VH-VL binders against Putative lipoprotein MlpA (mlpA). Designs and how they scored, part 32

Target 1, 215 residues: Putative lipoprotein MlpA (mlpA), of Myxococcus xanthus (p38371)
Amino acid sequence: CNFEQPETNCFVQESPSWAVKYDVVDSPKDANGDECTTTAPLVELMGVYKYVNPETGAAQLALRPATLASRAIADTTTTSADQTSLGSLDTEPKDHGFCHANDFAPAFVNVAASDTAAANTIRYEFTNVRVYSAAVAPGTQFTGELKYTSNGCTSSYVMRAVWPPAPCDTASTEPAENCGVGSGLNPEFAVVCQPTSATGTTGYCVPAGDIPSFK
Key: E = the ipSAE of ESMFold2; O = the ipSAE of OpenDDE; V2 = 0.75 times the mean of E and O plus 0.25 times the DockQ between their complexes.

## First folded at step 13 (VH-VL; framework fv_romlusevimab)

Design n1 (from j2 with heavy chain Y107H; at its last look DockQ between E and O 0.45; V2 from the best seeds 0.00; counts 0 for: pae E 5.8 > 2)
Fold by ESMFold2, look of step 13:
Structure n1 (fold): chain C 215 residues (1-215), chain A 123 residues (1-123), chain B 108 residues (1-108)
Amino acid sequence: as target 1 above (215 residues)
Amino acid sequence: QVQLVQSGSELKKPGASVKVSCKASGYTFTRYYMNWVRQAPGQGLEWMGWINTNTGKPTYAQGFTGRFVFSLDTSVSTASLQISSLKAEDTAVYYCARGRYYDSGYHYGMDVWGQGTTVTVSS
Amino acid sequence: SYVLTQPPSVSVAPGKTARITCGGNNIGSKSVHWYQQKPGQAPVLVIYYDRDRPSGIPERFSGSNSGNTATLTISGVEAGDEADYYCQVWDYSSDHVVFGGGTKLTVL
């Protein structure tokens, strides 16, 4: 009569889409250390998946930025594995609810030249990823570091992510359209609407502060 | 260039006050906690506390909740440590050191340190 | 109050491996950071999150953390590694930073 349920120590909400915000730590520099202008997106969607080796129990975390996924269709030179960053995921939480992931392989895509842009390689290097897995919000927020390289420019960021991705509009007075009640997010999350462009008003709800981001 | 530059060393008599300043450059001051760490002669590192540079709220370690005051001037990216009613036991090197505040649990440690300020208290 | 315990000194011959321990109750559930301090100088972060190196720290510096012991390992020890080494954690229950007492590494 007892139904045994497997205990999961570091739960991660798997989804093709989390909303991820990047905040600059090191401004863009070229190979000579001179300033350049290419940056990571303000916000993007990201695929997040957990894999477990059934023989060893070892866990991995896979991160696939929407920027790489969108370019992958036209890229005949890289594989799906190149376009996804895979890292080791610890099996036990540390520091009151954090499941750490490290040793990420770089993810990249090659963008062929077009009429308006030269050929380019877009590269993501993730480090120090931490998934918040405490029971109050299991595996629905994470933070980490990104080193982003594109157009010969390298810059670094703190990334903060939340599931589910909730579309929003900073110009709206309706709470459901501005990361409030009715948005689909846990009402205890502290989130803010991040537009996808510097001049627009529409984007996704992202964590307002450090992970775990709660009101 | 990320840097913390502290004020010069001080020679004081017991009962006096001292202010140690720590000026930050090369990064966004309000996105990192500022720690204060004491090291008495021949002794180890002792955490005195930190100040949240975004809110101005200090946290003091046990034993540092009276005569020690952390403060900020964010307009010039400066953190300060004020020590009142100086005692001979306050003779030490005082360091400021930044830590990332966006990471609850302080997973990155203290990655940039000031050069230290020696405060000598003698009768 | 959470306590970190380090040996007061470790001696190692040049080119050999130094291991500096940091003991604490369930320290394996905490993120451990390590600092190097040479005489008359400010500390320098050499390891964070148990095992990660800041930019500019040689690969011969490594770290581990499990159970009640974290370890800083320095392979191929050089004379320039002679310094005091401190471990550090954040303690959730007190919301305080805690340093170990420090270990003097001597290269003979």
Scores: ipSAE 0.099, ipTM 0.631, lowest interface PAE 5.8, mean pLDDT 89
Fold by OpenDDE, look of step 13:
Structure n1 (fold): chain C 215 residues (1-215), chain A 123 residues (1-123), chain B 108 residues (1-108)
Amino acid sequence: as target 1 above (215 residues)
Amino acid sequence: QVQLVQSGSELKKPGASVKVSCKASGYTFTRYYMNWVRQAPGQGLEWMGWINTNTGKPTYAQGFTGRFVFSLDTSVSTASLQISSLKAEDTAVYYCARGRYYDSGYHYGMDVWGQGTTVTVSS
Amino acid sequence: SYVLTQPPSVSVAPGKTARITCGGNNIGSKSVHWYQQKPGQAPVLVIYYDRDRPSGIPERFSGSNSGNTATLTISGVEAGDEADYYCQVWDYSSDHVVFGGGTKLTVL
């Protein structure tokens, strides 16, 4: 295989829902460097969109985490633009089939105070995003880094994403319900069911290995 | 704070051996590859190779095989470079540098550098 | 072996824009990283993946990469920008990290 020359453009599967897994790299800390407990979701859905300037040909990648989208319903202080992280995207794949996306604007949402909780801002900062756009699986996996801040607590993650979003249940013996045959995922993808909570069994299929994650 | 701290300057005779250490802190040591870079006086940067801090597998650049050995002590988050049978031409500053974490392992921008260790080989 | 070519030196007046090139065969298909090194100091990553800036790096620093040339651009050059600059890529064929020869930026 020739990895020196791209064969295709930077295809990205546009969808309101990708399955994204976050693996902690740096544990949560507050502004003083002390440990705190707020973390990013184990898994969440994410809107992913590609924009191309027809005049210049410049491409951009937009990421909209479900956490921000869902909270946006109750937030009248931020706009959809605020809740979406927009970055520059390569026009052609390189480095073994990846399209790099960088210079992302922070995405955030404000959570109003309640009787039991103070007002909060949830912030996503993406860096080093790489969309796998090789011909064998164009634009259906990506990876990158996330800096997540909530309630003044900041943590860092490696994110790994796959499309389509396939719901799963670790308690199920049915392959289609546990990231196997019939799940809708590329059968060549190596995926595993990631529950949405530490104690739950239901979640989404996420990459089992490094991106690109293949069997 | 993420940082790499290297051992102090070394003065050696030809034929001797030296071991340069690089201690990492502020991050998970085994999640990032460690690079070694040499810079001779007045010269440019030379990539010597890197070591997988998780598996301990080293990869050496051409010209840096044999006398150069990368090693790890993960218990103390330390990478080491050993040079045996030192020559005058080995006189240089040696840097350890963290490669950025990446799934594929093909992207090695070095975002954190040690302060460098000067090794002088003189009769 | 893959080779990166940089001009040995570039001079620029304060406040002006400096452009440092890094030539390589089809370098546009590779990710280029840039390092700044001041005398007696370790290198500092200033641009990675062609155009991204690490935290703490001023917006004056930008990068581009296409065809056979990558470029580090420093706008509004300051005296403190005087340093050696190195481009770097990963060569897949040889499985080697490759540095350019470095460019001395002099602020006149």
Scores: ipSAE 0.292, ipTM 0.756, lowest interface PAE 2.2, mean pLDDT 92
ESMFold2 (binder alone), look of step 13: mean pLDDT 93; pTM 0.954

Design n2 (from n1 with heavy chain N54K K57N; at its last look DockQ between E and O 0.50; V2 from the best seeds 0.00; counts 0 for: pae E 6.9 > 2)
Fold by ESMFold2, look of step 13:
Structure n2 (fold): chain C 215 residues (1-215), chain A 123 residues (1-123), chain B 108 residues (1-108)
Amino acid sequence: as target 1 above (215 residues)
Amino acid sequence: QVQLVQSGSELKKPGASVKVSCKASGYTFTRYYMNWVRQAPGQGLEWMGWINTKTGNPTYAQGFTGRFVFSLDTSVSTASLQISSLKAEDTAVYYCARGRYYDSGYHYGMDVWGQGTTVTVSS
Amino acid sequence: SYVLTQPPSVSVAPGKTARITCGGNNIGSKSVHWYQQKPGQAPVLVIYYDRDRPSGIPERFSGSNSGNTATLTISGVEAGDEADYYCQVWDYSSDHVVFGGGTKLTVL
């Protein structure tokens, strides 16, 4: 039968690095329901890719957290594919430019036992991912939900992501270093600098509000 | 466990007021809009509006802008619906329902519902 | 003022497939959510974003949405599926949530 690569309006900026911010929804709990302390990063880089099946036109969205790739140094049992979460992606935008993605397989890395800790699996489970693909800023912001599990602790987050990743410093007065003019970001984006640690000043520019985050 | 627990059923006379409360637990209250939905006896679901739990700004559906007031007490993760000058036509089950923050405020599904509060207005 | 139209009732034999429609002008460009409401109970979200299932909803529930019609499909219908079903969208122009009128599914 005759098949062409389908036309699609769900553009996604493919990159090994997007900046992703996590905001907690459900605080970390262990299997007994008691509080624990292991959390997802405040911000991390994430690989984002789109694949299209040429026979069916079905699209997939791939999310690869840089934190999993970094922690995989000690892991001989997981692959790049295990560290990448694949989900279905709609081919047409809805609701003024949103392309939704769901049915994500978990992304994970195994951490071998040490003298002080049992073996552990660090696991990311993504749901309800929505890519903003309207022509004004096609495929450069997305939002979704994360369930994060590590060291017996499970917690849940809203994630908000922007491309390109722009390094920043909250202590800097230079606009280019604090998510302003010259940072490389679309000047219409509403972004703020999110440090990588609670006490540091350096990190990445992330969406300031709900996606789509514009001034 | 994400949960919405509503106040108990009320029997009121015409002209009285009622306040229906909805207490949220198991999630960050200010991350999700709170919807109010009415269902009169034998009828379908009717969206009354929502309140932005971060800002306290309500949006009311047409026909619900006068006697119906949404409010919050974020210190106890509680949304409230107040109905003044009650009429017999206000007899219904009133639901609170959590909207989804991630739909950018446009296209919320309601993934968690309260058990409903029956308000009966009769003389 | 956006209107969703559902048939008031649908009857289906046990083990067969029920299809409940939700009509709206260009509904295929909107995200459709579906709710199940059993007598005396609060509604339960069974399908969101046209076709996705919340945790705990069996695979025999599915959804589709194109053109002017969204459809909730329940295969292998069981007596416990007897309920009212509502479709729901958000209308951009009014910034309002809109429910369909509901469809009573009867399992005979």
Scores: ipSAE 0.046, ipTM 0.622, lowest interface PAE 6.9, mean pLDDT 87
Fold by OpenDDE, look of step 13:
Structure n2 (fold): chain C 215 residues (1-215), chain A 123 residues (1-123), chain B 108 residues (1-108)
Amino acid sequence: as target 1 above (215 residues)
Amino acid sequence: QVQLVQSGSELKKPGASVKVSCKASGYTFTRYYMNWVRQAPGQGLEWMGWINTKTGNPTYAQGFTGRFVFSLDTSVSTASLQISSLKAEDTAVYYCARGRYYDSGYHYGMDVWGQGTTVTVSS
Amino acid sequence: SYVLTQPPSVSVAPGKTARITCGGNNIGSKSVHWYQQKPGQAPVLVIYYDRDRPSGIPERFSGSNSGNTATLTISGVEAGDEADYYCQVWDYSSDHVVFGGGTKLTVL
């Protein structure tokens, strides 16, 4: 295989919902470097969109985490643009079929104070985003890094994403409900059910291995 | 704070051996490859190879096989470079450098560097 | 083996823009990283994956990569930018990391 020459354009499956898993790289710390407890979700959905400037041909990748989108409903202080991270995207795949996305603007949402919680800002900072755009599975997996900040607590993650978003239940013996046949996922993808909580059984199918994650 | 701290300067005779250590802190040691880079006096950067900190498997660059050995002590988050049968031409500054996490293993920028260890080989 | 070619030196006046090139066969299909090294210091990553900046690196530093040439651009050059700059790629064929020969940037 020739990994030196791109064969396709940087295809990205545009969708309001990708399944994204976050694995902790750096534990959460506050501004003073002390330990804190706020972390990114174990898994969440994410809007992913590609924009191409018709005049210049320049491409951009937009990422909109569900956490921001959902809280945006109650937030009148930020716009959709604020809640979306926009970065530059390669026009052609390289490095074994990956399209790199760089220079992402931070995305954030403000959470108003309540009787039990102070006002908060949730911030997403993406780096090293790479969309797998090889012909065998164009634009249906991506990876990258996330710097997540909430309530002054910052942590770092590796993110891995797959499309389509397939709901799953680890308690189910049905393949279609546990990232198997009938789930809607590419049968060649290696995926595993990631619950949305540490104690729950329901969640979404996420890549089981390194991106690209294949069986 | 993420950092790599290397062992101190070494002065050796030809034929001797040296072991340079690189201690990592502030991050999960086994999540990143460790690179070794040599820089001879007045010369450019030379990639010597890297070691998979999770598996312990080393990859050596051409010209750095045989006398050069990468090793790990994961219990103390330390990577080491051993050079045997030292030659005058081995006189250089040796750097350890963390490769950025990359799940595919195809992209290796080095975002954290040790301060370097000067190895001088002289009769 | 894959080879990266850099000019040995580049000179620029303060406040002006410096451009350091890194040539390689179809380098545009590779991810290029750039390092700054000041005398007596370890290298510092200033650009990764062609155009992204690590935290703490000024916006004056930018990168581009297409065709056979990658470029590190430093706008508004300051005296403190005087250093050696190295480009770097990963060569798939040999499974080797490759550095350029380095470019000495002199601020006049």
Scores: ipSAE 0.233, ipTM 0.737, lowest interface PAE 2.4, mean pLDDT 92
ESMFold2 (binder alone), look of step 13: mean pLDDT 93; pTM 0.954

Design n3 (from j2 with heavy chain G99D Y107K; at its last fold request DockQ between E and O 0.49; V2 from the best seeds 0.00; counts 0 for: pae E 4.7 > 2)
Fold by ESMFold2, look of step 13:
Structure n3 (fold): chain C 215 residues (1-215), chain A 123 residues (1-123), chain B 108 residues (1-108)
Amino acid sequence: as target 1 above (215 residues)
Amino acid sequence: QVQLVQSGSELKKPGASVKVSCKASGYTFTRYYMNWVRQAPGQGLEWMGWINTNTGKPTYAQGFTGRFVFSLDTSVSTASLQISSLKAEDTAVYYCARDRYYDSGYKYGMDVWGQGTTVTVSS
Amino acid sequence: SYVLTQPPSVSVAPGKTARITCGGNNIGSKSVHWYQQKPGQAPVLVIYYDRDRPSGIPERFSGSNSGNTATLTISGVEAGDEADYYCQVWDYSSDHVVFGGGTKLTVL
């Protein structure tokens, strides 16, 4: 972090944790076009940071998937920088309220071969990221594209993200535990509880629709 | 491969109708808007409107709300432009072009174009 | 409604830099896309969202957009760059697409 960074009009809430939901666009396929089964997580936490070059005023957006970071704990061959995708970010919002980011470098982690699994590189490629920077809660929702590759299997997604991450339980009748009043989210946000697994009920509140997701 | 293939060129008399087809392949048809753009001889590009391929809802540019009808056949990934009551001034090349799109209300530019269909209207 | 203005032509020597402008009221608040059209061919998207380059477009194509002017810049111009170039916006308030009148780039 550089405390001398110039301000830009594209505000982004910096946080180690945003809640990000992935919705499949292209189902998983290998290099031959044959179907395979490895997919991105249904929902995950993501670090989101903004940097501004003090000499030029150019802005960058950094995205760090928590799943990727957690896999890197035992990996001495993949640096923290490799686990973070850095792209160019607009300095001014457009008249529809969005700031665009693109030219992201991939984020990845190397997982060494073990007795039970072959070596693998888990790779996230982000494109066309748009941060909503207007209205009462600027810089707290974004959308974009993810191309996810693991075990030679590639799939693509629309990602939709909200800050803050709010834990939730689809089985709960308490509004604070099911993305309602008391959850910590802006009450104007349209959100839904997304469990972290197909069989569980607990997860995070994620945008219910296209960004910006408001009631 | 992603491509848009349009129907062949047409020679028509004033007052007739024409239908230009645009068949898409190599991508999920309902995920991209389809634009129609015309170019009169020696002139620039003129946007006629688009159709939302997911909902079937057309949007027409000013001047294109009467005689021009956009339609879809999603079962064969085809968008069509019908022009009725043809006038000499309708002589142009007509292009279909998909819009790179990920969410409602976003327009990312027209990244794939058909080859164009020349419609000539002469008495 | 919204109008985009381009110069009718630009001439540039091979190896030099071409700059093609697109004027519009507060165009800096709009997302500008650029198309290349060679004679007898369909247009090709070369820049979107002011400065982003589609896959397969050479790095010598770049764009900028601020105030009332967007600019397409082609460095190291080659004979194959000779074409008509159009700017385009999506006007959010009207939900309509607007093209500029086009600029013929001549490589002399």
Scores: ipSAE 0.445, ipTM 0.794, lowest interface PAE 3.1, mean pLDDT 89
Fold by OpenDDE, fold request of step 17:
Structure n3 (fold): chain C 215 residues (1-215), chain A 123 residues (1-123), chain B 108 residues (1-108)
Amino acid sequence: as target 1 above (215 residues)
Amino acid sequence: QVQLVQSGSELKKPGASVKVSCKASGYTFTRYYMNWVRQAPGQGLEWMGWINTNTGKPTYAQGFTGRFVFSLDTSVSTASLQISSLKAEDTAVYYCARDRYYDSGYKYGMDVWGQGTTVTVSS
Amino acid sequence: SYVLTQPPSVSVAPGKTARITCGGNNIGSKSVHWYQQKPGQAPVLVIYYDRDRPSGIPERFSGSNSGNTATLTISGVEAGDEADYYCQVWDYSSDHVVFGGGTKLTVL
């Protein structure tokens, strides 16, 4: 059983780096509904922050995809705020340890044209984010939905994330480098090494199963 | 675009069997649980169970074991409900409905419903 | 088994606010979803996760959930809102989806 009773508040591990994977739900399609090839990263780091309004007690969750942020250097039109998705967050966990977050503003960048690439708008649209905030592992896993658009190509994903971000190498036999002992991850977490590329071996440890992902 | 289309109405005699199909389109079939819900005439919604479209594992609600069988044909994105040894009490509209979100074994709202299949059992 | 209790009927005048309750033991700890079903039609999800609206659902539909009662609120009720409304939860302990008995909303 992976579920525990929730805490009284929605704890979220704030960090500039969570390890996030995206599992395809809807294949990429363009505005005409035709197949296209642009997809979200296999894995990326993500900044995750929680804000609480001291006057109202309302909570917000901020998600800042690292890949998106990295492209901002070629964007003179968007701000840091535009590159961060801010949504509402529950104040207390429900459903055996989850805090629900929604109403996220899109995060996007307008990448200027270069010698090697045409101008491009990249957009992250998050919905139905659930942060696992049970006492056994508070605020160190979350799931959600992502609608990713790049070059007019839109695809949908289930997002799953874990903290801390542990680098890994599928070619390594050392446990610390393969999401095992010494990696810094909770030993009870079920995680797997996800390479950053289809051909590479290096990447980050991501949840192996549904959130919460436990052994 | 995203939709569930169910098979047509059925008229059966007691003791017979019926198979209701639910064809999904517009989304990745195996990424959502498929629920079955029935509604007897003039009655409320009754959850029959769900099937994991990825693993094929069915979960039946209490009272819907034995004569009720959930199955899949993933090649055509179709879920099916088979009812054997039909009884008059089985007369109802049967709905398939996908789960709103797939994760953690938790089930959320059913965001897409089939149009329903009326099964009438009469002598 | 977990049980959800709804009033069998609620009546409201056009333009007024309708409130449909869904009672359950500590339902506030669960996420509640609401469905609208018009005669001869399949149910439609109108609220999920207590208060979130699916795309296409008007803002006049809202939800709340605390303690032992979840509430679906429909402001500015229109004739077209006349329907049966069902609350629904997932009960972890039994791994069952549970529907309320439904509430018939009549627009006077």
Scores: ipSAE 0.590, ipTM 0.850, lowest interface PAE 1.0, mean pLDDT 93
ESMFold2 (binder alone), look of step 13: mean pLDDT 92; pTM 0.950
OpenDDE, look of step 13: ipSAE 0.205; ipTM 0.735
ESMFold2, fold request of step 17: ipSAE 0.219, 0.289, 0.247; ipTM 0.701, 0.727, 0.713
ESMFold2 (binder alone), fold request of step 17: mean pLDDT 92, 92, 92; pTM 0.951, 0.952, 0.953
OpenDDE, fold request of step 17: ipSAE 0.472, 0.542; ipTM 0.812, 0.834

